# Designs tried in a protein design chat: VH-VL binders against Small ribosomal subunit protein mS42. Part 29

Target 1, 220 residues: Small ribosomal subunit protein mS42, of Schizosaccharomyces pombe (o74379)
Amino acid sequence: MSFQQRFARALDVGYKNFLSKDAVRNIFAYDNHLRGLVQKECKIHQTPYRVPSDLMVQSASDPARANLFNYSSQLVNHDFFFSGLISPERPSADADLGAINLKPGIDASFGSFGELKSQMVDVGNSVFGDGWLWLVYSPEKSLFSLLCTYNASNAFLWGTGFPKFRTNAIVPLLCVNLWQYAYLDDYGLNGKKMYITKWWDMINWTVVNNRFQATRIESL
Key: E = the ipSAE of ESMFold2; O = the ipSAE of OpenDDE; V2 = 0.75 times the mean of E and O plus 0.25 times the DockQ between their complexes.

## First folded at step 14 (VH-VL; framework fv_lacutamab)

Design x1 (from w1 with heavy chain T53P T55S N57G P58T T59N; at its last look DockQ between E and O 0.85; V2 from the best seeds 0.00; counts 0 for: pae E 2.3 > 2)
Fold by OpenDDE, look of step 14:
Structure x1 (fold): chain C 220 residues (1-220), chain A 120 residues (1-120), chain B 107 residues (1-107)
Amino acid sequence: as target 1 above (220 residues)
Amino acid sequence: QIQLVQSGSELKKPGASVKVSCKASGYTFTSYYMNWVRQAPGQGLEWIGWINPNSGGTNYAEDFKGRFVFSLDTSVSTAYLQISSLKAEDTAVYFCARDFRYSYGAFDIWGQGTTVTVSS
Amino acid sequence: DIQMTQSPSFLSASVGDRVTITCRASQSISSYLAWYQQKPGQPPKLLIYAASSLQSGVPDRFSGSGSGTDYTLTISSLQAEDVAVYYCQQSYRTPWTFGGGTKVEIK
């Protein structure tokens, strides 16, 4: 199922045991709002409208385009988040099969999937304010790790490092939205932990594996 | 039909070795971790360890390191458990079990079990 | 290692009764818990995974619940065919460990 198909279906039925139909509608309404803001910024800066990923990269190093970066980056994050989820109607165990290729690395990095879950739930719940929690892979180290970004910043640009800082290259594999609008509708102000806990069960490990494998192929 | 079929019962003397086989059918052998679990007479279940049929990677519980060795023959979709220097306390039913949900580590398919009896 | 304390070790109930088995982990296992049913002369059968997910083909009279360290298997209406030993298993951290088992009999 394509992302667009999943998106359409999610609007109709929500994500069972994770996000209600109304919560999904609210989140995508915000997404549309961000798209409008990106368009406005493009006009201000006389930049042709492009896909959010391109706009994000182009505006990342320009303080004058901070708004364009933030809005476009948030759209990228939003898309990455939802595309990593199973279908709104939880399908077969196929979504979990991809985990076999990740297991050796996850075990080496975190000890087990259970420990990974526990860490993601705890770290995510401990984050104050708005942001994103990422599972990333380091090809150089052959290890997985967690990365927390704040507001609209993301692991994509983090992995490439800022021109002034030599950072280890990382590859984002999945993320969870820690913005309040992502969980308030269904979980309330004190429901972040439960939100992340439920999110874990919604992860499409096949998608995660595909992202992981893509990195390995490029290294060959 | 997805199934695991194990080799027959074994009667061994202390100090001997035994090799139990577990043949998989009905699914892609290399796509699922294989676990080994034992059960002494009238006792509970003990996890011995797992083997990755794709890579051959293994993980043994501490109590089973040394004398217990996992191996594979992927050409016939078979996993093996070898126990050396057998002791009376090794008397048990040994199960192979497929790891169904990788993210949660539950075993959905089990062999019928192999009884290994160690006696003088 | 994570210790799994299962209770009771034995229970006898009548057909139609609600039966509850509990497992307590020595530490939080974040719902990485499975329940198995083992009948005499047979291998264990998976009933519940991820603490509350019903395995395909298992009757809906079986249910799992719990979080953190405390988990419960419930049989809403005990049937004659449910006579067996039940085990919990944590898969949070290796080595995987099982509860001591609960023998369920019919009065």
Scores: ipSAE 0.795, ipTM 0.905, lowest interface PAE 0.6, mean pLDDT 92
Fold by ESMFold2, look of step 14:
Structure x1 (fold): chain C 220 residues (1-220), chain A 120 residues (1-120), chain B 107 residues (1-107)
Amino acid sequence: as target 1 above (220 residues)
Amino acid sequence: QIQLVQSGSELKKPGASVKVSCKASGYTFTSYYMNWVRQAPGQGLEWIGWINPNSGGTNYAEDFKGRFVFSLDTSVSTAYLQISSLKAEDTAVYFCARDFRYSYGAFDIWGQGTTVTVSS
Amino acid sequence: DIQMTQSPSFLSASVGDRVTITCRASQSISSYLAWYQQKPGQPPKLLIYAASSLQSGVPDRFSGSGSGTDYTLTISSLQAEDVAVYYCQQSYRTPWTFGGGTKVEIK
């Protein structure tokens, strides 16, 4: 099922109290544009077309294919972001139920979900430039933490590449899109804090909990 | 029907112990934290703490650490509050309450309350 | 610990009046605020969670607003059945704490 088809209801009505349908449609139009650019880059570099996550990994260390990495990584990040939201198609009062499994670790790492929210809002609002804010888990440290990535960078490859001695294993659980195209239409330049605040209420904690299980992340 | 049913009122002397039960029905007991809240006569509400019915992990407000002990029996979907070495100041209505929004800590279902009276 | 200061402690109003109850936290609680109604001899009943989200089955005349440290429960048109004590509660940081309560009566 295509990315557009998976989010047909959101394209039709938006995310109530978070993103209007026009904002959602604009983000998805950009996503479609990036898909076209990926196909073009694959032809330029004689790279067989594959799903964006494969292309992202294959191009990560190749400066000649930097565009292919940037476009494919952004597509991966879009999917992760929207897939983590409470669906307009199936709004659920039970979206918080997955949080019970996360709560002990969140409490240990941040003190509470409330404190995590405050940190995500403060850190996200303080980031200069375009990028992404992530909640990640380190199995080795048994701790959750926040990670910022800039531009098209992502948490799936963070700590796996350069420099060689930095090999931190992390599990991405949740992200919020901090590029201006994500919030400008509905919130304006001065509304980034409110955008992140409203995003918090849209998190599908059941999806986040499913991601916490390493086997669902290992396919990347 | 989702329901929390508590044990009946207790009259105790100072120094005694009491164990209040809170039986859950109509929902999966191990999917929701159980909280305990106290209300002294003519006074407001005071949070005692919570117990994670899945792991058994607890959190107590500082004033209640020691003499107040939470426990549970998942086989009968029941949470317990035990208060030892009762004092007159423990006289209150004790409520159990279900936390349905873990990321916000809101209590959507409350037990009917158990009155504990400590008098000599 | 986060102190919740609720005002007024007592309020008398006529049926149909707009009623406003305020709750101030000793620090920012990021909308981690619930409102409860308690009638005599009954347990508290959840009205509002997450500062502004109306609980299912609660009449639309109840609304919540506010952010940071300052929060408000509004009853747009007071009804006879709204006679109760109202409590706010923060769930930002343990220990969870309640406001002192606001007793609402009909004149």
Scores: ipSAE 0.592, ipTM 0.834, lowest interface PAE 2.3, mean pLDDT 88
ESMFold2 (binder alone), look of step 14: mean pLDDT 94; pTM 0.959

Design x2 (from w1 with heavy chain D99E; at its last look DockQ between E and O 0.05; V2 from the best seeds 0.00; counts 0 for: pae E 15.5 > 2, placed apart)
Fold by OpenDDE, look of step 14:
Structure x2 (fold): chain C 220 residues (1-220), chain A 120 residues (1-120), chain B 107 residues (1-107)
Amino acid sequence: as target 1 above (220 residues)
Amino acid sequence: QIQLVQSGSELKKPGASVKVSCKASGYTFTSYYMNWVRQAPGQGLEWIGWINTNTGNPTYAEDFKGRFVFSLDTSVSTAYLQISSLKAEDTAVYFCAREFRYSYGAFDIWGQGTTVTVSS
Amino acid sequence: DIQMTQSPSFLSASVGDRVTITCRASQSISSYLAWYQQKPGQPPKLLIYAASSLQSGVPDRFSGSGSGTDYTLTISSLQAEDVAVYYCQQSYRTPWTFGGGTKVEIK
């Protein structure tokens, strides 16, 4: 299922046991608002409108384009977040091959998926303010780790984010949105921990594994 | 029907080897980790280890490293447990068990068990 | 290794009684806890996974609860067919470890 298909489906049914239709609607309304802001910034800076990922890279090193960067980066993060989720209806299926293929690396880095979950829930819940929590892979170290970014910053800039200075130091594999608008509708002000806990069950490990394997193939 | 069918009971002398088979049916064999658990007579359950049915990579509990070897024949959806240099304390029922990630690492499908008796 | 302390080791109750079995982990296992039922001559059967999720096909008189280090299996109304040994298992960190078991009998 494509991202657009999931988006459309999510608007119709929500994410079972994770986000209601209303919550999804509000999140994507904000996404549309950000798109409008990106367009506005493009006009201000006389920059042709491009996909958010390109605009993010182009504006990352320019303090005068900070707004363009923030808006475009948030869109990239938003897309990355939702594209990493299973289908909204959460259909029953055989074991996800993504999970089985990731297990050796996850075990080596965290001890188990349970440990990883626990750490992501605890770290995410401890983050004060708006931001994102990432699972990243280091090809050099052959290890997985957690990274927290604040506001619209992302893990892409740590690796391939700057065209002129690409250090493949880390590869983003998944992230969870820690902005209040992401969980407030369904979980409330004190529901952040539960939100992250429920998010864990919605992770599409096939997508995560594909992102992981792509890095390995490039190293061959 | 989803099931695991194990080989029959074994009677061995100390120092001998035994190979227990576990044949899977009703599901995609290579999509689930296969775990092995043993139970000595009148005792509780003890986890031996698991094997990645996709890659064939095994993981053993520390107490079982060396004499216990996991293997696969994916063409017939079968996992194997080989025990070498058998000892009397290896006398137990050995289970294969499927691990499903959505069960949070729990074993949702079990073989019927294989009794291995080591006696002089 | 994570130690699982299960209690009681044995309990006898009447049909219709509420039965409770407890399992305590030596450290937090973040709900990566399963409950199994094993009858004589049979393999263990999964009852509860993820601490509180009922496995498909299992009667709803079985329930699991708990968090952190402390977990409970409850049989709301004990039936004759529930005579078995029950085990808890943590899948939080390898090696996977089981509780010592609880033998449940009918008076």
Scores: ipSAE 0.037, ipTM 0.643, lowest interface PAE 4.5, mean pLDDT 89
Fold by ESMFold2, look of step 14:
Structure x2 (fold): chain C 220 residues (1-220), chain A 120 residues (1-120), chain B 107 residues (1-107)
Amino acid sequence: as target 1 above (220 residues)
Amino acid sequence: QIQLVQSGSELKKPGASVKVSCKASGYTFTSYYMNWVRQAPGQGLEWIGWINTNTGNPTYAEDFKGRFVFSLDTSVSTAYLQISSLKAEDTAVYFCAREFRYSYGAFDIWGQGTTVTVSS
Amino acid sequence: DIQMTQSPSFLSASVGDRVTITCRASQSISSYLAWYQQKPGQPPKLLIYAASSLQSGVPDRFSGSGSGTDYTLTISSLQAEDVAVYYCQQSYRTPWTFGGGTKVEIK
């Protein structure tokens, strides 16, 4: 299914108490524009069209294809962000159980979910410019932590030698979009703190826990 | 507010053991890795390893496996480094250091250091 | 093990000068790099983490840059209190390793 089809209900009604229908429509219009740019870059560089995550990896080490990386990375970030939200397409039925399963690790890393929230709000609000704030897990350290990335950068390739070279890299579990286009329409330039606070209430902890549990199975 | 306070300097003979303590205050002890770093006289900094303060699971650099043992007492927010069968080459300042949560492996709070001197 | 090579090992400059210290890793470390300041008889103090992020409470005359294998610490206007030894440290792959240090003095 296309990105638009996967989130069709959000396009219709928005995310109650978080993002209006109009804000969601603007974000998804930008997403569609980026998808067009990816196809154009693939044509320019004679790169076979693939899903954005594959294109992101293929272009990451090639300065000549920096535009392809930026566009595909942002598409991957959008998908990760929206896939982590409570929505009609992704209900919250087991979100409390997800949080319960994560609690030991979150407590060890941040003290509590309340402290995690405070840190995400404070750190996210302190970022000037466009970027992303991530919750990540380090298998080597057995701890969760926060990571800021700028512009279209992402946590999927942070600290890795790319797919060809494996290492004890961080694993992203959750992100929030800090680009102005994500919050300006509904919250204004001075409403970033409120946007992050409202986003917190929309986290689907079942999804976050599923992403975390997958790290416990994979070999590195 | 946040600080790491280490035990005092030690003078030891070869073959003895030493246990250096590192008491944390002002933060949740089990939320941060504790690292150990040494600095021999006239030398740079050398990472010994870390301990996961939540699980007690240590990781040691290869050169330090065996005689160097990390432990915890979470009831008093204290990490320990024990060195057995001391050698003259172990003479150094030993630091504990808290790992910063936003930058894997960077150390934002350091203890004052404990000088361990090993001489015959 | 990843080896970290600092340059220069010694640097003498005047108050107000721009100072640049270079750190080269034996392999790419993907910005997993920190800079520390150490004064005699004191523990190291964190200045920069993640190659370019300034630690809280550190004066903004300190900045970090670089990528891949090559990283720099810059002091935009050297102050008398900046006399110290500076170390880089990688945290890309264990064991964590430090550069050999750069001693900065005032002329």
Scores: ipSAE 0.005, ipTM 0.440, lowest interface PAE 15.5, mean pLDDT 85
ESMFold2 (binder alone), look of step 14: mean pLDDT 94; pTM 0.958

Design x3 (from w1 with heavy chain S31R; at its last look DockQ between E and O 0.82; V2 from the best seeds 0.00; counts 0 for: pae E 2.6 > 2)
Fold by ESMFold2, look of step 14:
Structure x3 (fold): chain C 220 residues (1-220), chain A 120 residues (1-120), chain B 107 residues (1-107)
Amino acid sequence: as target 1 above (220 residues)
Amino acid sequence: QIQLVQSGSELKKPGASVKVSCKASGYTFTRYYMNWVRQAPGQGLEWIGWINTNTGNPTYAEDFKGRFVFSLDTSVSTAYLQISSLKAEDTAVYFCARDFRYSYGAFDIWGQGTTVTVSS
Amino acid sequence: DIQMTQSPSFLSASVGDRVTITCRASQSISSYLAWYQQKPGQPPKLLIYAASSLQSGVPDRFSGSGSGTDYTLTISSLQAEDVAVYYCQQSYRTPWTFGGGTKVEIK
């Protein structure tokens, strides 16, 4: 199912109290633009067109393919971001039901969900420039933490078996898009804090928990 | 119909023990933490702690560590509060309450309350 | 521990009046605040969660607002059945704590 098809309802009505339909459509138009750029880069480098996650891995650490990496990485980040939101199509209350497994670790790492919210809002608002804020898990430390990445960089290279870049594996669980195009339309340049605050209420904690449980299954 | 039904009122002497039950129905018991809250006569509400209904792991507010013990019987969807070495100051209504959503931390379903009276 | 201070402790108003109850936290709680209604001889009933979200089945004359340390419960048009004690509760940091309560009566 295409990216557009998976989020058809959000494109139609937006995310109540978070992003208008026009803001969502603008972000997806940029996503489509990036997909065109990926296709162009694949032709330039004579690389078979593949899903963005494969292209991201293939182009990592190759300066000649920096554009292919940046475009494909941003597409991966978009998918992760939107798939972690409570869907307008299925706005059921079960979005929080999967959080029972997360609560002990969140409490141990941050004190509470409320304290995590405060830290994400503060850290995210302090990011200068464009980038992403991530909730990540360290299996070795059995702790959650926050990670900022700039521009199109992401946390997946840390958790995908890419050992050349890392001393410890981390697993991304959740991200928020801090690029201006994500919040400018609805919140303005000075509204980044409010954007992150509103985003918090849209987190699908069942999806976050599924990502967490998949990590634990892999480590067993 | 989602509900929490607690055991009946208890009259106890100082030094005795009491075990209050809270039976859940109409929802998946192990998917929501169970909280305990007390209300002394004519007073406000005081959080005692919670129990993770999936693992059985309890957490107690500092002032309640020791004599207050949470337990479960998941086969009958029931949470228990046991208070040992009862004191007159333990006289209160004790409520069980379901944690509505972990990300917001609010109690949407409450038991009817169990009055525990401790007097000589 | 986060102390929750409610005001007023008591108020008396006529049916149809707008009623406002305030809850102040001893530190910022990032909208991690719930409001409960408790009628005599009954358990508390959840009205508002996350500072401003109306619980299912609660009349829309009830609303919540505020941020940081200062939060407000508003009853836009007081009804006879709204006679109760109202409590706020924070869920920002354990232990969870409640305000001292506000008793609302009809004149």
Scores: ipSAE 0.569, ipTM 0.836, lowest interface PAE 2.6, mean pLDDT 89
Fold by OpenDDE, look of step 14:
Structure x3 (fold): chain C 220 residues (1-220), chain A 120 residues (1-120), chain B 107 residues (1-107)
Amino acid sequence: as target 1 above (220 residues)
Amino acid sequence: QIQLVQSGSELKKPGASVKVSCKASGYTFTRYYMNWVRQAPGQGLEWIGWINTNTGNPTYAEDFKGRFVFSLDTSVSTAYLQISSLKAEDTAVYFCARDFRYSYGAFDIWGQGTTVTVSS
Amino acid sequence: DIQMTQSPSFLSASVGDRVTITCRASQSISSYLAWYQQKPGQPPKLLIYAASSLQSGVPDRFSGSGSGTDYTLTISSLQAEDVAVYYCQQSYRTPWTFGGGTKVEIK
């Protein structure tokens, strides 16, 4: 299912046991707002409008384009977040089967999926302010780890500083949105922990596994 | 139908070896971890370990390391449990059990069990 | 290892009664808990996974709840066919461990 299809379906039914239709509507309204802001920044900087990922990379090293970077980066994060979720109805059990290929690495890195969940919930809940919590893979170390970024920053450009210094030091596999707008509608100000807890059950491990396997193929 | 079918009952002397088979059908064998659980007469359930059906990599609980060996024949979707140097305390029903698709470590499909009796 | 303390060990109730079984973990297991039903001569049957998710095909009179260290299996209306031994199991950290079991009988 494409992102647009997930978007459309989520608007109609929400994510069962995770986000209501109203919450989804609010999140995607913000997403549309960000797209408008990206367009505005593109005009200001006389940059042709492109996909957010390209704009993010191109603006990352330019302080004068900080707004363009932030807006585009947040869009990338949104897409990555939602594309990592199962369908709103959770119609297929196949979405969970990818976990089998991740299990050896997850066990080695965290001890178990349960321990990984516990850590993500605790770390996410402890984050003060807006940001993102990521599960990342290090091909060099053959280990999984957690990474927290703040505001619109993400794990894609982490440690590189500039696009010209891109490395395969870490590969993002999944993330959870820790911005307040992501959970306030359904969970309230004190519902962050529950939000992350419910999010865990919405993870599409097939997608996560595909992202993981992609790193292995490139190394061959 | 998704099912696990285990080999028949075994009666062994102390010091002997036994190999229990667990044949899977109705699903892709290599897409689920296979667990082994035993139950002594009148007792509760005890997790022995699991095997990665894709890679063949086994993991054993500490109490079962050494004499308990997991193996596979993927060509016939079968998992095996071998117990060497059998002891009287090994007398139990042994179950194979498939991991739940969620990878929550729950077991949704079970074999019917294999009774292993160790008696002099 | 994580110890699972299950209570009561034995329970006798009438058909139609509300039955509650408790499982306590020696540490938080973050809802990585399953409930099984085992009848004589049969393998265990999965009832509940992830603490509160009902397995497909299981009657809705069964429900699971809890968080942290404390979890509960509830049978809202006990039926004759529910006579069995029930086990909780944690899958938070290896080795996986089971509760001691609860034998449920009908009066």
Scores: ipSAE 0.495, ipTM 0.815, lowest interface PAE 1.2, mean pLDDT 91
ESMFold2 (binder alone), look of step 14: mean pLDDT 93; pTM 0.956

